# VH-VL binders against Cytochrome c-554 (cycF): the designs that were tried, part 27

Target 1, 133 residues: Cytochrome c-554 (cycF), of Cereibacter sphaeroides (q3j2p2)
Amino acid sequence: QDARQIERMIEGRHGLMTLMAHELGKLGGMAKEETPYDAEVAGKAASNLSALASVISPELFPKGSAVGEAEDSEALPAIWEKPDDFAQKISGMEEAAAKMQAAAGTDLASLQGAMRDLGAACGSCHETYRQKD
Short names: E, the ipSAE of ESMFold2; O, the ipSAE of OpenDDE; V2, 0.75 times the mean of E and O plus 0.25 times the DockQ between their complexes.

## First folded at step 15 (VH-VL; framework fv_bermekimab)

Design z5 (from y1 with light chain S31T; at its last look DockQ between E and O 0.86; V2 from the best seeds 0.67)
Fold by OpenDDE, look of step 15:
Structure z5 (fold): chain C 133 residues (1-133), chain A 124 residues (1-124), chain B 107 residues (1-107)
Amino acid sequence: as target 1 above (133 residues)
Amino acid sequence: QVQLVESGGGVVQPGRSLRLSCTASGFTFSRYTMHWVRQAPGKGLEWVAAIWYDGSKKYYAESVKGRFTISRDNSKNILFLQMDSLRLEDTAVYYCATGDYIWGTYRTYYFDYWGQGTLVTFSS
Amino acid sequence: DIQMTQSPSSVSASVGDRVTITCRASQGISTYLAWYQQKPGKAPKLLIYAASHLETGVPSRFSGSGSGSDFTLTISSLQPEDFATYYCQQYYSFPLTFGGGTKVEHK
């Protein structure tokens, strides 16, 4: 295990999540009607989110990058104890993001509907595999 | 997989009370708005009540307002419907169903998962 | 309250037929409209949400359209397993309300 490589992966996945959160923030603001719905902005945000979600993989979670093993890690050991479930959660996230991509540019109701699965996918993974605050 | 299992239905006399339960599994129950929907024999669907993921908000159909109480125990993954002052017109199969995910600010009040239902009928 | 008027109440059709069901809201509900399928003795199943989006796993022969107050569910080519009762439901505002249902029967 290369400590520097592990640190790079941790930094990478943190950056990925930050970028995803940025796009999600646009979609969420519209979904909550805090900002006016804009089909073009929503479509672009959803496309970006889908692309980012596709980058999520077990490769970003090398062994040795768990909480207590590496600095700045929020990844729980369960990730490596249940690799099949973890992979399924990743697939679920990708599917939810794809659904959002198909819906976000249609109308507000469509965006809101797709947000259900998207939120569920995010929550499902984080609840099990991310350290709680 | 998502599972919703209703219980508590049966034969009751008018004016009496009954408490229905819905046990949820296969998803994070505490993050979802939950609903009760009923269907009289041979009739259509009627929304009955809704409760926010944290129980902070409740909504009722006019036909049951003041008589029915929706509640939930997120620690046990159970949804409840307390039915008081029951009437003959309350005869129905009662379904629990999932609603919106966490954000009640989203108008996503449709039902993507349903239980098998529990029947409430009345004795003469 | 928002009333949902569904038509027809019943329709006789054959396998392979195109079936169209309509739902009208008493006021504008944008696209906050869902469609359900229900078979005898079973709970309803979500088919479409936001007026036109198919729920996961729903065959592509089902489609929804409309906005405002008039909505349509279409089965492009009716299959044997599609004989059932269908319901529309608005979720624009509480109280949530359903259409009266449409029974698709064998001709």
Scores: ipSAE 0.625, ipTM 0.868, lowest interface PAE 0.8, mean pLDDT 94
Fold by ESMFold2, look of step 15:
Structure z5 (fold): chain C 133 residues (1-133), chain A 124 residues (1-124), chain B 107 residues (1-107)
Amino acid sequence: as target 1 above (133 residues)
Amino acid sequence: QVQLVESGGGVVQPGRSLRLSCTASGFTFSRYTMHWVRQAPGKGLEWVAAIWYDGSKKYYAESVKGRFTISRDNSKNILFLQMDSLRLEDTAVYYCATGDYIWGTYRTYYFDYWGQGTLVTFSS
Amino acid sequence: DIQMTQSPSSVSASVGDRVTITCRASQGISTYLAWYQQKPGKAPKLLIYAASHLETGVPSRFSGSGSGSDFTLTISSLQPEDFATYYCQQYYSFPLTFGGGTKVEHK
């Protein structure tokens, strides 16, 4: 397809992941007790993360945008070899983000519990579908 | 599909040792802290031991400290419990359990996933 | 060590009853408390984490509350599949400790 459109999609999904990492960083810092727990900050970060997760979709990964096919891509070919599994991993991410949204503003233990599910969902997808390093 | 399967239980006599195994599948074993929890027949649950996802930290209940050794082989997805100097109070069903996907240090030591257990019986 | 005292040790109830189980910690544990259900011959099943949050797939008739030292598991309308033994567990610090269990049995 159009090389400019593929590069814009890659740029867009990188931006999406960067924003998600930003919100995850706030939640993670509180979960690890590296920053003090703040229910309002946690609730807002979780709400933002849930919104960002809801826009992850397979259409952000057009054919021709894999590592080795497009500049600056880190997406592994497995995305296109296992589309049903990739979609399931995305759904798992959305579910974990929703759990965090329901829990983050309650107290630290609630945030920590939701974070372990969210960490597992993020790791599961990246281990299979993202080039390491 | 997460699955934990314990094995190695049986009847053990004084002076003998027993080694339990827990084979894991359906998740990234090397990223989870693993635990052993036991239950004497007709009794409640008792946490026994934990081992960090990379094996770097191990924790034991006082009742088993110095007698039991927890270990793991992340290349084969197997959790172990070496049981030495067994006593009558060690008679129990032994479960492996997990749920703590490690993202650093914080408190999430409750268990989503359990095996079906393996029975250890001390016979005197 | 944090001792978990669970009461009652058993309760006789009928389908449709509201069942309340309490769990008390020997010191403050914030909300680092989980509840499990166990049926005979089976492994425990996680119901609630962080004192009040239902695990995925757990029916909404289960609820948990409490913080600090006193915690409650409530089954709002007991169903036939809810006859089981229930355990609380603190995870505030090692060693992890469980309550003694509460057997919910058919009257």
Scores: ipSAE 0.596, ipTM 0.862, lowest interface PAE 2.0, mean pLDDT 89
ESMFold2 (binder alone), look of step 15: mean pLDDT 91; pTM 0.939

Design z6 (from y2 with heavy chain Y109W; at its last look DockQ between E and O 0.88; V2 from the best seeds 0.57)
Fold by OpenDDE, look of step 15:
Order: C-alpha cells, then structure tokens, then sequence
Structure z6 (fold): chain C 133 residues (1-133), chain A 124 residues (1-124), chain B 107 residues (1-107)
C-alpha cells in the first residue's frame, strides 16, 4: 500500500484505541467505585464502546504497518503471521463489548461482571499483538 | 481453550500433609485470581481459598485457616494448595477455579472455569 | 459471614415444567450472586452472574432475578439435560459462600 495510506490507518487505529480507552475509563471508574455508578452514563459509555469495538478490523492493520516497518506503530508482526487468531481476538473483543453493553446499565455488579470479560479481551489481544513497553 | 487440571489428591492419614496442584492452560494465568473450592461426598460446595493474580493477597475459609496455604507459580501456570494437619472433615473433591481478571478492585469473585477436581480421602 | 439459604433442597419435575429455585442471603448482597449447575461426577458450571446475567452459552430458558437478599433461578421449560443440582453463591464479601443446593430430579 501507499505509505501515506499506511500512516492513515495507523493514525486511525490509534485514534480508535484512544476513544475506546476514554469510554472504558468511564466504565472502569465506576467499576472501581472511584466514581459513583450512573446507569445512564454507564449505558451510554458501553454503547459507545461496543460501536467502537465493531470498527476494529484487519483493514486497520495493513501489511507494512508493523513495528519496524512504519513509524509510530506498535503492531507486532504476529498480526500477519496469525491472521485467524487475530480475527478471533477481534471477535472476542466485540463479544465482550456487546456483553458490557447489555450489562452496564443494569447495576454496578453487572457492570463489574462484564468488565471482567472485557478486560480479558483487551489483554488477550494486546499481550500477543502489541509491542510491550 | 481454558483447561484446569488438578492433581495430588489421594488417601492420607489424619494429621498428615498433602499438596494439591492445579495446572492451567489456554489463558493468561498470571492475570487471574484463582480459587480452591471443595465438595464433600454427597454434600454441597464450599469455598476454601483464593489468591490474587500476583499472589499479593490471600483469603481463606475459617475452616482451613492456619492449616491450608494457597500459592501459585505464574511462571509455570500452577496453582497450589498446601494442606497441613488434615482432618477427616477435609474429605472432599477439591476443585481449582478461575476468578477475577486482574481487576482486584472489582467484586467479580464468581467461578467461570473449573477443573475436574482431585479427591482427598482418609485411611482408617 | 453471609449465609445463603437455598430452597427447596430437592424438587421433582417433568420435562417441560417450570422450575423455580430460591436463594436468600442473611444480609443484603446487592446483585453479587451467581448460580451454578452441577451434574453427577462433574464440576459445577456457571449459569448466571450478577444475579440476572446469563453466562455465554447458557440456554435462554434459564433466568435469574432478585437483588438485595432474595434471589430466584428459573428454568422456564425443563429439558432432559437440566436434571442436576443447582447452587447459588454470593460474592459480596469474603468468605465466599454457597447455598445448600437444590437437586432437580425426574418425577
């Protein structure tokens, strides 16, 4: 692909993760009881997170956008070596986000329960496919 | 897929010690709180002990406190239960089970994955 | 400690029946309640967490309700594979505690 197109995808996926982190931060704050639980805010945050998670796709990870291949990339080569596993991790993230969407607006316990799977999904993908600091 | 395999059970004399192991695979073991739950023959479930993902915190049922020690080796994906001063009432199938994911501040102390259990019984 | 009182201890039912199991906590536990299914010789299986949310893969005929101290597990239409023992469990605080169990057996 065009180098500029690759850079745009990197910027795009970084932006996506930033936005996801923002919504997750709201949910996480409530789950940790650092901020009071608000069902409406939680529901909206979960809805946003689910929508954002659905945008994650292999299209955001074009060949040539790995660490060492492109600037500002944190994507490990394993993404392209294990495309099926990567796709499964994406599906897992989407499922976990959907579960959160169904639970977040119910009560604090429900939100916390869904956070368990959500965190696992995030961690599972990042541990395998994101460069460690 | 997530797998938990308990081992170390068997026949033991009262007052003796036994060490149970639970080998985990199919998930990032070091990120999960782990638990031991036991079940006496024909009886209900009883929570025994819990250990945080990094081993920094441990919790015990009153019935085993001071006698049992929960520990883990995250480098080997193994959960342990050291059982000392064993009593007849400790007769049970012992299950290892997964708990919360890293979020120690969250109250998600239910068990979504279980091993098949290992039996501990006593000789007369 | 929080005691969980589960009732009934056993219930005889037929395929297609509606089965209701109750669990009462000795104090308020909000929605920090889970339900498990256990078949003979097998490990328990998580059915519901946070009082009312089905675990992934659990049939929709299972449902949980309640908050505070009183909780209910309902099987809307009992299937042959549902004959088992069911347990509630609170995780509001340590020590974690289970109900005494309810055996659903064939009439």
Amino acid sequence: as target 1 above (133 residues)
Amino acid sequence: QVQLVESGGGVVQPGRSLRLSCTASGFTFSRYTMHWVRQAPGKGLEWVAAIWYDGSKKYYAESVKGRFTISRDNSKNILFLQMDSLRLEDTAVYYCATGDYIWGTYRTWYFDYWGQGTLVTFSS
Amino acid sequence: DIQMTQSPSSVSASVGDRVTITCRASQGISSYLSWYQQKPGKAPKLLIYAASHLETGVPSRFSGSGSGSDFTLTISSLQPEDFATYYCQQYYSFPLTFGGGTKVEHK
Scores: ipSAE 0.347, ipTM 0.801, lowest interface PAE 1.5, mean pLDDT 93
Fold by ESMFold2, look of step 15:
Parts: C-alpha cells; structure tokens; sequence
Structure z6 (fold): chain C 133 residues (1-133), chain A 124 residues (1-124), chain B 107 residues (1-107)
C-alpha cells in the first residue's frame, strides 16, 4: 500500500513536470523568437503554467521516494534534509509563474522579462533538488 | 541574501592603472552575467562593461575600449575591472551589478542587484 | 548609440503629489526600457522592467508606460521615501545607455 502510494506520487509529479515543460516550451519558443509572438497563446500558456505551479507541494515528495529508494525517481535526498529551503524554492517558482501570467500577454519584452525570472527560479530549485541528467 | 562588495578604488595619478574587484555572495555567481556601471560625482549613470556568465563574451563602452578589461573568477565568485591608461574623465564611483541569468537567452539587459560602489579619483 | 533624453532634470514636490517623469529614446526601442531609483550615497535600485512591469517588492504607486521612443514613470502619491533621483535605461542594443536623471526633491 505504501509502495503503491509512492509510485503514484512519483508518476504524478513526473506528469506535472511534463505538462509544465510543455507550457514553458511555448513561452520559451516565443521568448527566443523561434516562433512568432502571439499574445493569446502566451496568455493561455502562462495561465496553465500558473495553475500547474500551484500544485507543486511537499506532499508530492513522500519519504521513501528519493533517487535510490524508489524506481524512476530523480528527487535528491536534500529535499528531506532541507524542507524549509525546498518549500522556499517552490514558493519562488509559484511567484515567478504568477509574474509570467501577468506579463506574457502584454508584449514580447514583457514575456522575456518574466522568463528571465522564471528561468532563475527553476534553475535554483533544480540545482539542489533534482538528479542531473 | 544577494550581496555585492566592490573594492580596489582609490586615488591614482593619470596614466596609471588600477584593478577593481567585486566579491559576490548569496546567489550562484557563475550563472549570471555581470556588469560594471559608473557614476561621476554629481552626475548620471554610465554603463562601462559586461561579461557573460562563463567569461566567454565581453562588451565595453566606447569610452573605455582598449583601456579597461572586464574578467571574472567563478571559482572565487569575484568580478574584476582592470583599468589601464586612466584619465581624469574616469573619475567615478564604480558599481558592479547583476545582469541576466545565463547570457544571451533573451534581451533582458537590465540590472536587479547592485553593489555599494568604490570611488576612483585622481591626484596630480 | 541610442541617446536617452530624460525630463525634467529636477522637480520639487510635496508628499501626496503625483509625479511624472519622461524619457525619450533617439530611436525606437520597443519596450526595452528599465527605470531605477537612487538615493544619495546609495546604489540604484531597479523599479520597472519592460517599460511597465514592477520589479518584485516595488510599491504599486509606481507605474511605467510607453513603447517605441516615449516613456513615462509615474508616482501616483509621493511618499517621504520617494525623494530620490530616477534614471531610465534602454536595453534594446549595446552600448547600454541611461537617461540623464531626474531629481525628485522635497519642496
């Protein structure tokens, strides 16, 4: 029962991150000018990203779900060693996603500025808490 | 807490050299572009130089090209400005400032964190 | 090089006043413009990026507007801590350039 619950949480957080990467891909493509800026597409992607970021929580990372403890996990043990810092990084990602939601539909410069902050927030969390490829 | 501390300013003679340092803490220095911005006493701000997060690309204001060299040591979290052939017009407070998270991703060349500055001035 | 012309050079104001500062670029720069506040003896502080978006922690009484070549910073109700010098900066192209500054001082 516990093992099946851990598998569900790992699968769930992988799906969450995949959907976030999908929305980030649309915003990133516009920010890098690989695709034309489209305010409606940017606004929808940012809204979706903000909703997805709000679901990130410590409960998706139960004890026993670290890399080396559970199959297919990429979560580093530091998550459970530094719970306050992990929560702070999650809050920072939520804040950056909210800024993107406010900015993405304005113009390309606004989207780019919000991507700068979001990139820093994502990088800050993954540097400490995710097993690197 | 992000902190930037400049040092190395002082009184020099024209034509001499001076090296400024900026020590960084509270963030992953090696992921950020860095800049020098100066301000002559009682005057406005002037951008001086920029360096990529990995040190591979550098930009200079025309007024300092060929005389100033920006560099960084990511292992020690220090930004440098080597100032050669100094002129009276280089009199200023010199600030270091943070730029982009990983250079060249987007056009976002503005400065969120600044040091408190170090003064460069002259004697005859 | 893109020249940034900022006006006025100074303004005398009282607490509670609405203050507006303008910045004109010598060519179109889209919305690639930032605003900074600087108090005497202190480093500048970023207020606005992309012409109109507040940096984290900046009070909502600050706002920015404009695109292309004409930009405005507005303080809707001046507070005692807002007496300072304000600078615009373009980041459309290198070299990066600032406006000449606007000193907001107590009447």
Amino acid sequence: as target 1 above (133 residues)
Amino acid sequence: QVQLVESGGGVVQPGRSLRLSCTASGFTFSRYTMHWVRQAPGKGLEWVAAIWYDGSKKYYAESVKGRFTISRDNSKNILFLQMDSLRLEDTAVYYCATGDYIWGTYRTWYFDYWGQGTLVTFSS
Amino acid sequence: DIQMTQSPSSVSASVGDRVTITCRASQGISSYLSWYQQKPGKAPKLLIYAASHLETGVPSRFSGSGSGSDFTLTISSLQPEDFATYYCQQYYSFPLTFGGGTKVEHK
Scores: ipSAE 0.572, ipTM 0.845, lowest interface PAE 1.7, mean pLDDT 89
ESMFold2 (binder alone), look of step 15: mean pLDDT 92; pTM 0.942

## First folded at step 16 (VH-VL; framework fv_bermekimab)

Design j1 (from z3 with heavy chain A50V; at its last look DockQ between E and O 0.83; V2 from the best seeds 0.73)
Fold by ESMFold2, look of step 17:
Structure j1 (fold): chain C 133 residues (1-133), chain A 124 residues (1-124), chain B 107 residues (1-107)
Amino acid sequence: as target 1 above (133 residues)
Amino acid sequence: QVQLVESGGGVVQPGRSLRLSCTASGFTFSRYTMHWVRQAPGKGLEWVAVIWYDGSKKYYAESVKGRFTISRDNSKNILFLQMDSLRLEDTAVYYCATGDYIWGTYRTYYFDYWGQGTLVTFSS
Amino acid sequence: DIQMTQSPSSVSASVGDRVTITCRASQGISSYLAWYQQKPGKAPKLLIYAASNLETGVPSRFSGSGSGSDFTLTISSLQPEDFATYYCQQYYSFPLTFGGGTKVEHK
């Protein structure tokens, strides 16, 4: 894996995470009742989130792209030490996003329930595989 | 794998005290709001108490308010229920239960995970 | 406090039957309602959250509906493993409260 390829993958996964955070922010704002619930906005945000989650793959995390090995990386070495568990966490994220896509447009209570599960999936992955500050 | 294990149940005399414990594993205990739910033999479910993930808030069913105290030790992954001034109507299997992850502190107070329960009964 | 009234208290049914269980809240609770299944000697198992959303791993023959004060749990085609007691639970406000339960018994 050359340095240019590693740099491109780090940039790509940062962009992916930023777009996911954008859609998650809309859903989270409604779940916390900081913004009014809107079924169409919620449904669209969930659809976008599900599409973005489907792009998460181990290919975005090549060897040599860990924190301390590449500029701007926050990825912990555990990703490469426990590849089976990392893949399971990615699948869990995809499942939680699909659950949100099914629930978000129904009502606020449904969105909140799916958000609880999505938050747990996201936190579980970051706790193990992202550098803390 | 998520596991909740209650202990400390047994046979006691009315008016005595008992402390129940719930040991948690397989998840980040300090991120979850925890509850106690009880079930008298042959009867339905009754919610008893809740404690927030950080211990900052507690609520109790009226039937136990002033007699029971819920607490937690996040360093040991243990939930407690201190049961004072025990009455015959407190006879039940006591479950610890959870599911409410801190990230979304929403109105989502329902329970994915339950322990096996610990029985509290009284001697004559 | 919000009282939850389940009906009926028990149901005699056969494998393949459609079973409907009703839960009524003493005040509006929007869709903040969960359904649980409990078998003898076991802890309850979550089936439905937010009135209508099937929990992961729960068979699609289970469905929930309703909002406000009136809710139903439906089992479209009863299976042998579905003989159990079912509880609704509101989580609109504290104290959290359960319905009295509905025992689904074979025959």
Scores: ipSAE 0.652, ipTM 0.861, lowest interface PAE 1.3, mean pLDDT 89
Fold by OpenDDE, look of step 18:
Structure j1 (fold): chain C 133 residues (1-133), chain A 124 residues (1-124), chain B 107 residues (1-107)
Amino acid sequence: as target 1 above (133 residues)
Amino acid sequence: QVQLVESGGGVVQPGRSLRLSCTASGFTFSRYTMHWVRQAPGKGLEWVAVIWYDGSKKYYAESVKGRFTISRDNSKNILFLQMDSLRLEDTAVYYCATGDYIWGTYRTYYFDYWGQGTLVTFSS
Amino acid sequence: DIQMTQSPSSVSASVGDRVTITCRASQGISSYLAWYQQKPGKAPKLLIYAASNLETGVPSRFSGSGSGSDFTLTISSLQPEDFATYYCQQYYSFPLTFGGGTKVEHK
């Protein structure tokens, strides 16, 4: 494995998650009614989130990029031990993001409903495959 | 992959107690609010109780308040309904159902997954 | 408490028919309304949440509309597997409450 290539993938997936969190923050603030609901802002954020989610793939998680194998990695070895499950989690995330894209610009209740699946998808993957603090 | 399995139902005498259980699998149980919903034979659906993901909040229908207690054991993935001072009008199939995902402030109190239900009836 | 009035209590229909079920809340509930389908001897199945959003896996012939206090569930073309009892449920506030149900049966 090329150490530099592995580092690039780690940086890439970290950046991806950061950008996703940024869009999710907008949606979450409205869902929790901490900020007023804005259909246009919600729609844009959901669209961005869906696009970002579609970039998640096993390609971002090369072998050799696990915790203890590479610097700045929080990826657990389970990712490579259970590739089919990992792929399912990715698909689940993409579906939840697509659902949010369809719902976010409709109304607050729709946004909140879609947030259930979205949060569950994030949590489901991270619980199994991300190192706990 | 989500699965909810109720148990503990049966025939009971009025005034007695019964404890229902709901065993959950296929999802992170501790991150979901859980509900009980019941249905009398040939009748409609009636919400019974909800418990927050960490047990910090509980709400009950007025018809069971003071008699029923909802609780959970997140270490075992089990939801409970302790039913005391049972009445004939408590006759029903009792379902456990999933609620919202740690988003208590989202007001998403609808039920996407249900168990098969457990029947509670009374002896003559 | 918020009362949910569902109508009709029963409807006779044929395969291919358009079926409409109404649910009225005793007060405004915005779009915090869900629809369920229940078949005999089975647990309810979530069809629609937030008044108009189809749950994953639900056929597109099902649709929900409305906001405030008046809501509608529509089956555009009834299929054999759609004969069942349908319930609305508000989740605007506790206690959560269901409509009385609508039984869709064979004509």
Scores: ipSAE 0.841, ipTM 0.927, lowest interface PAE 0.5, mean pLDDT 95
ESMFold2, look of step 16: ipSAE 0.630; ipTM 0.863
ESMFold2 (binder alone), look of step 16: mean pLDDT 91; pTM 0.936
OpenDDE, look of step 16: ipSAE 0.806; ipTM 0.917
ESMFold2 (binder alone), look of step 17: mean pLDDT 92; pTM 0.943
OpenDDE, look of step 17: ipSAE 0.811; ipTM 0.919
ESMFold2, look of step 18: ipSAE 0.616; ipTM 0.854
ESMFold2 (binder alone), look of step 18: mean pLDDT 91; pTM 0.938
ESMFold2, look of step 19: ipSAE 0.610; ipTM 0.848
ESMFold2 (binder alone), look of step 19: mean pLDDT 91; pTM 0.940
OpenDDE, look of step 19: ipSAE 0.790; ipTM 0.914

Design j2 (from z3 with heavy chain A50L, light chain S31T; at its last look DockQ between E and O 0.83; V2 from the best seeds 0.00; counts 0 for: pae E 3.2 > 2)
Fold by ESMFold2, look of step 16:
Structure j2 (fold): chain C 133 residues (1-133), chain A 124 residues (1-124), chain B 107 residues (1-107)
Amino acid sequence: as target 1 above (133 residues)
Amino acid sequence: QVQLVESGGGVVQPGRSLRLSCTASGFTFSRYTMHWVRQAPGKGLEWVALIWYDGSKKYYAESVKGRFTISRDNSKNILFLQMDSLRLEDTAVYYCATGDYIWGTYRTYYFDYWGQGTLVTFSS
Amino acid sequence: DIQMTQSPSSVSASVGDRVTITCRASQGISTYLAWYQQKPGKAPKLLIYAASNLETGVPSRFSGSGSGSDFTLTISSLQPEDFATYYCQQYYSFPLTFGGGTKVEHK
């Protein structure tokens, strides 16, 4: 991939993460009781989040797209140094999103329970593979 | 994988003190609220105390307030329970437990991770 | 404090039996209820959260139901590994409280 392709992949994964944060924010607001629980809204947000998680792929993280290698990258070199661990973290995210999809529309207690696993999966990946601001 | 290992239990005399430890691994300890739960021999479960993920808040069961102190060292992934003025009624297996990530409220305080427990008993 | 009353205190059962355990809260707790299994010398194991959600890896023969103040744990076909003590726990309000337990014993 040339430099232009690397820039497009970085932009793509930033957009993907932004959309995931948007859906997560709706679920999180309900879980913390900052917004009223709405089973239909929660179900749709969880479905969208699951779909977005399923799109995360190695194509979004080409060689040469780490922090310090490409403009606007926040991806730590550990992604390419520990590819098996990175893949496990992504799989964990997909599993947590699927659990949320199964639980979010049932009731608030179910959404809150699934949020624990989703929050842990998000935190686990970001602690190792994303540069903090 | 997630592991919680308690230590520091043993046989003590009433009125003495004991410090329990719980060593955590396999997860980001500093993002989890931690609890102590105890079980007297042949009896049911009793929640004892919790400490927030960052140590900023602590809550105790009424039966142990003023005698027990919960604390944590997030740099070493260790949870502590300092037990002072021990009484015969404190005889139990003590478990550390968690499942609550920083996303949660008290309405997520059920426990999917438990240690194997450490026994506190009294010499006669 | 919310008191959790389990019944029965014990039940003698055979492999293949349907076992039903009841838990009653002294006030309404919505669905903020968990069920645990505990074997001798071991820590409790989470089975169900939010009254009816099966924890990952728990066999489908376990089910939970109820809301408000009355809750039921059902084992549809008892297996040899299911002989244990079962506890309910409310997490609606502090202090967190457990039921007294139900011991499921081999006949």
Scores: ipSAE 0.435, ipTM 0.829, lowest interface PAE 3.2, mean pLDDT 88
Fold by OpenDDE, look of step 16:
Structure j2 (fold): chain C 133 residues (1-133), chain A 124 residues (1-124), chain B 107 residues (1-107)
Amino acid sequence: as target 1 above (133 residues)
Amino acid sequence: QVQLVESGGGVVQPGRSLRLSCTASGFTFSRYTMHWVRQAPGKGLEWVALIWYDGSKKYYAESVKGRFTISRDNSKNILFLQMDSLRLEDTAVYYCATGDYIWGTYRTYYFDYWGQGTLVTFSS
Amino acid sequence: DIQMTQSPSSVSASVGDRVTITCRASQGISTYLAWYQQKPGKAPKLLIYAASNLETGVPSRFSGSGSGSDFTLTISSLQPEDFATYYCQQYYSFPLTFGGGTKVEHK
């Protein structure tokens, strides 16, 4: 892929993560009891999050888009060294998001329980494959 | 796969001390709240102690408060339970178990992964 | 402290039976209730969290219901591997507390 295509994918995955963070912020606020629980809002946020999570794929991480290879990349080389593990992390994220979608609109306890797995899925991937601050 | 392996149990005399360990693997240990739960022979389950992911907060059951100390070494993926002034009623299998993920603000204090347990008993 | 009372303490059943276990909290705990299965010589296994949510990998024959102070674990059709002791646990407030357990044994 050429430099323009790589930059587009980097921009795309950054945008995706930003949108996911937006929805997660709603769910997280409720889970932490910083904002009142609203089943409808929670359900919608979880649905959006699940849809966004499903967009995560190796296509967003082309070779040549690693830290040090492309500008504005936070993707570590490990992504391409362990493609199977990376794919598993993506699957794990999708599963956790699906679980949240099933739980968020039921009650606060269910939302909080699903947040446990969701947070773990996010952290599992980022700890290994995202550049640390 | 998540694994928790307890060790350090054995036969002790009343009033003595014992230190239990729980070695964790298969997950990012440093991001999880950890618990100790015990079970007397033929009896039910009793929560013992909780420690936050970074060790900043600790909670104890009233029955062990002042005698037991929970701690962890995240660099080695080990959870500890220092048991001092042991009593006969402390006889039990001691399990380590995972708690919630990094956010102690979530009310998710149930246990999804458990070790095999280590037995603490007393000599006459 | 919140006391959790399970009933019955034991139940004899056959494969295929519908088994119902009750857990009552001494005060309202919303849905902050978990169920565990424990077999002899083994550590407990999480079945249900938040009163009604099945943990991943748990068979659908298990279900949980309830809110407030009364909760129920149901096994719709008991299987041979389901003979075990079951515990409820509240995590509404500290100290965390368990029910006394219910032993499901073969008739």
Scores: ipSAE 0.572, ipTM 0.858, lowest interface PAE 0.9, mean pLDDT 93
ESMFold2 (binder alone), look of step 16: mean pLDDT 91; pTM 0.939

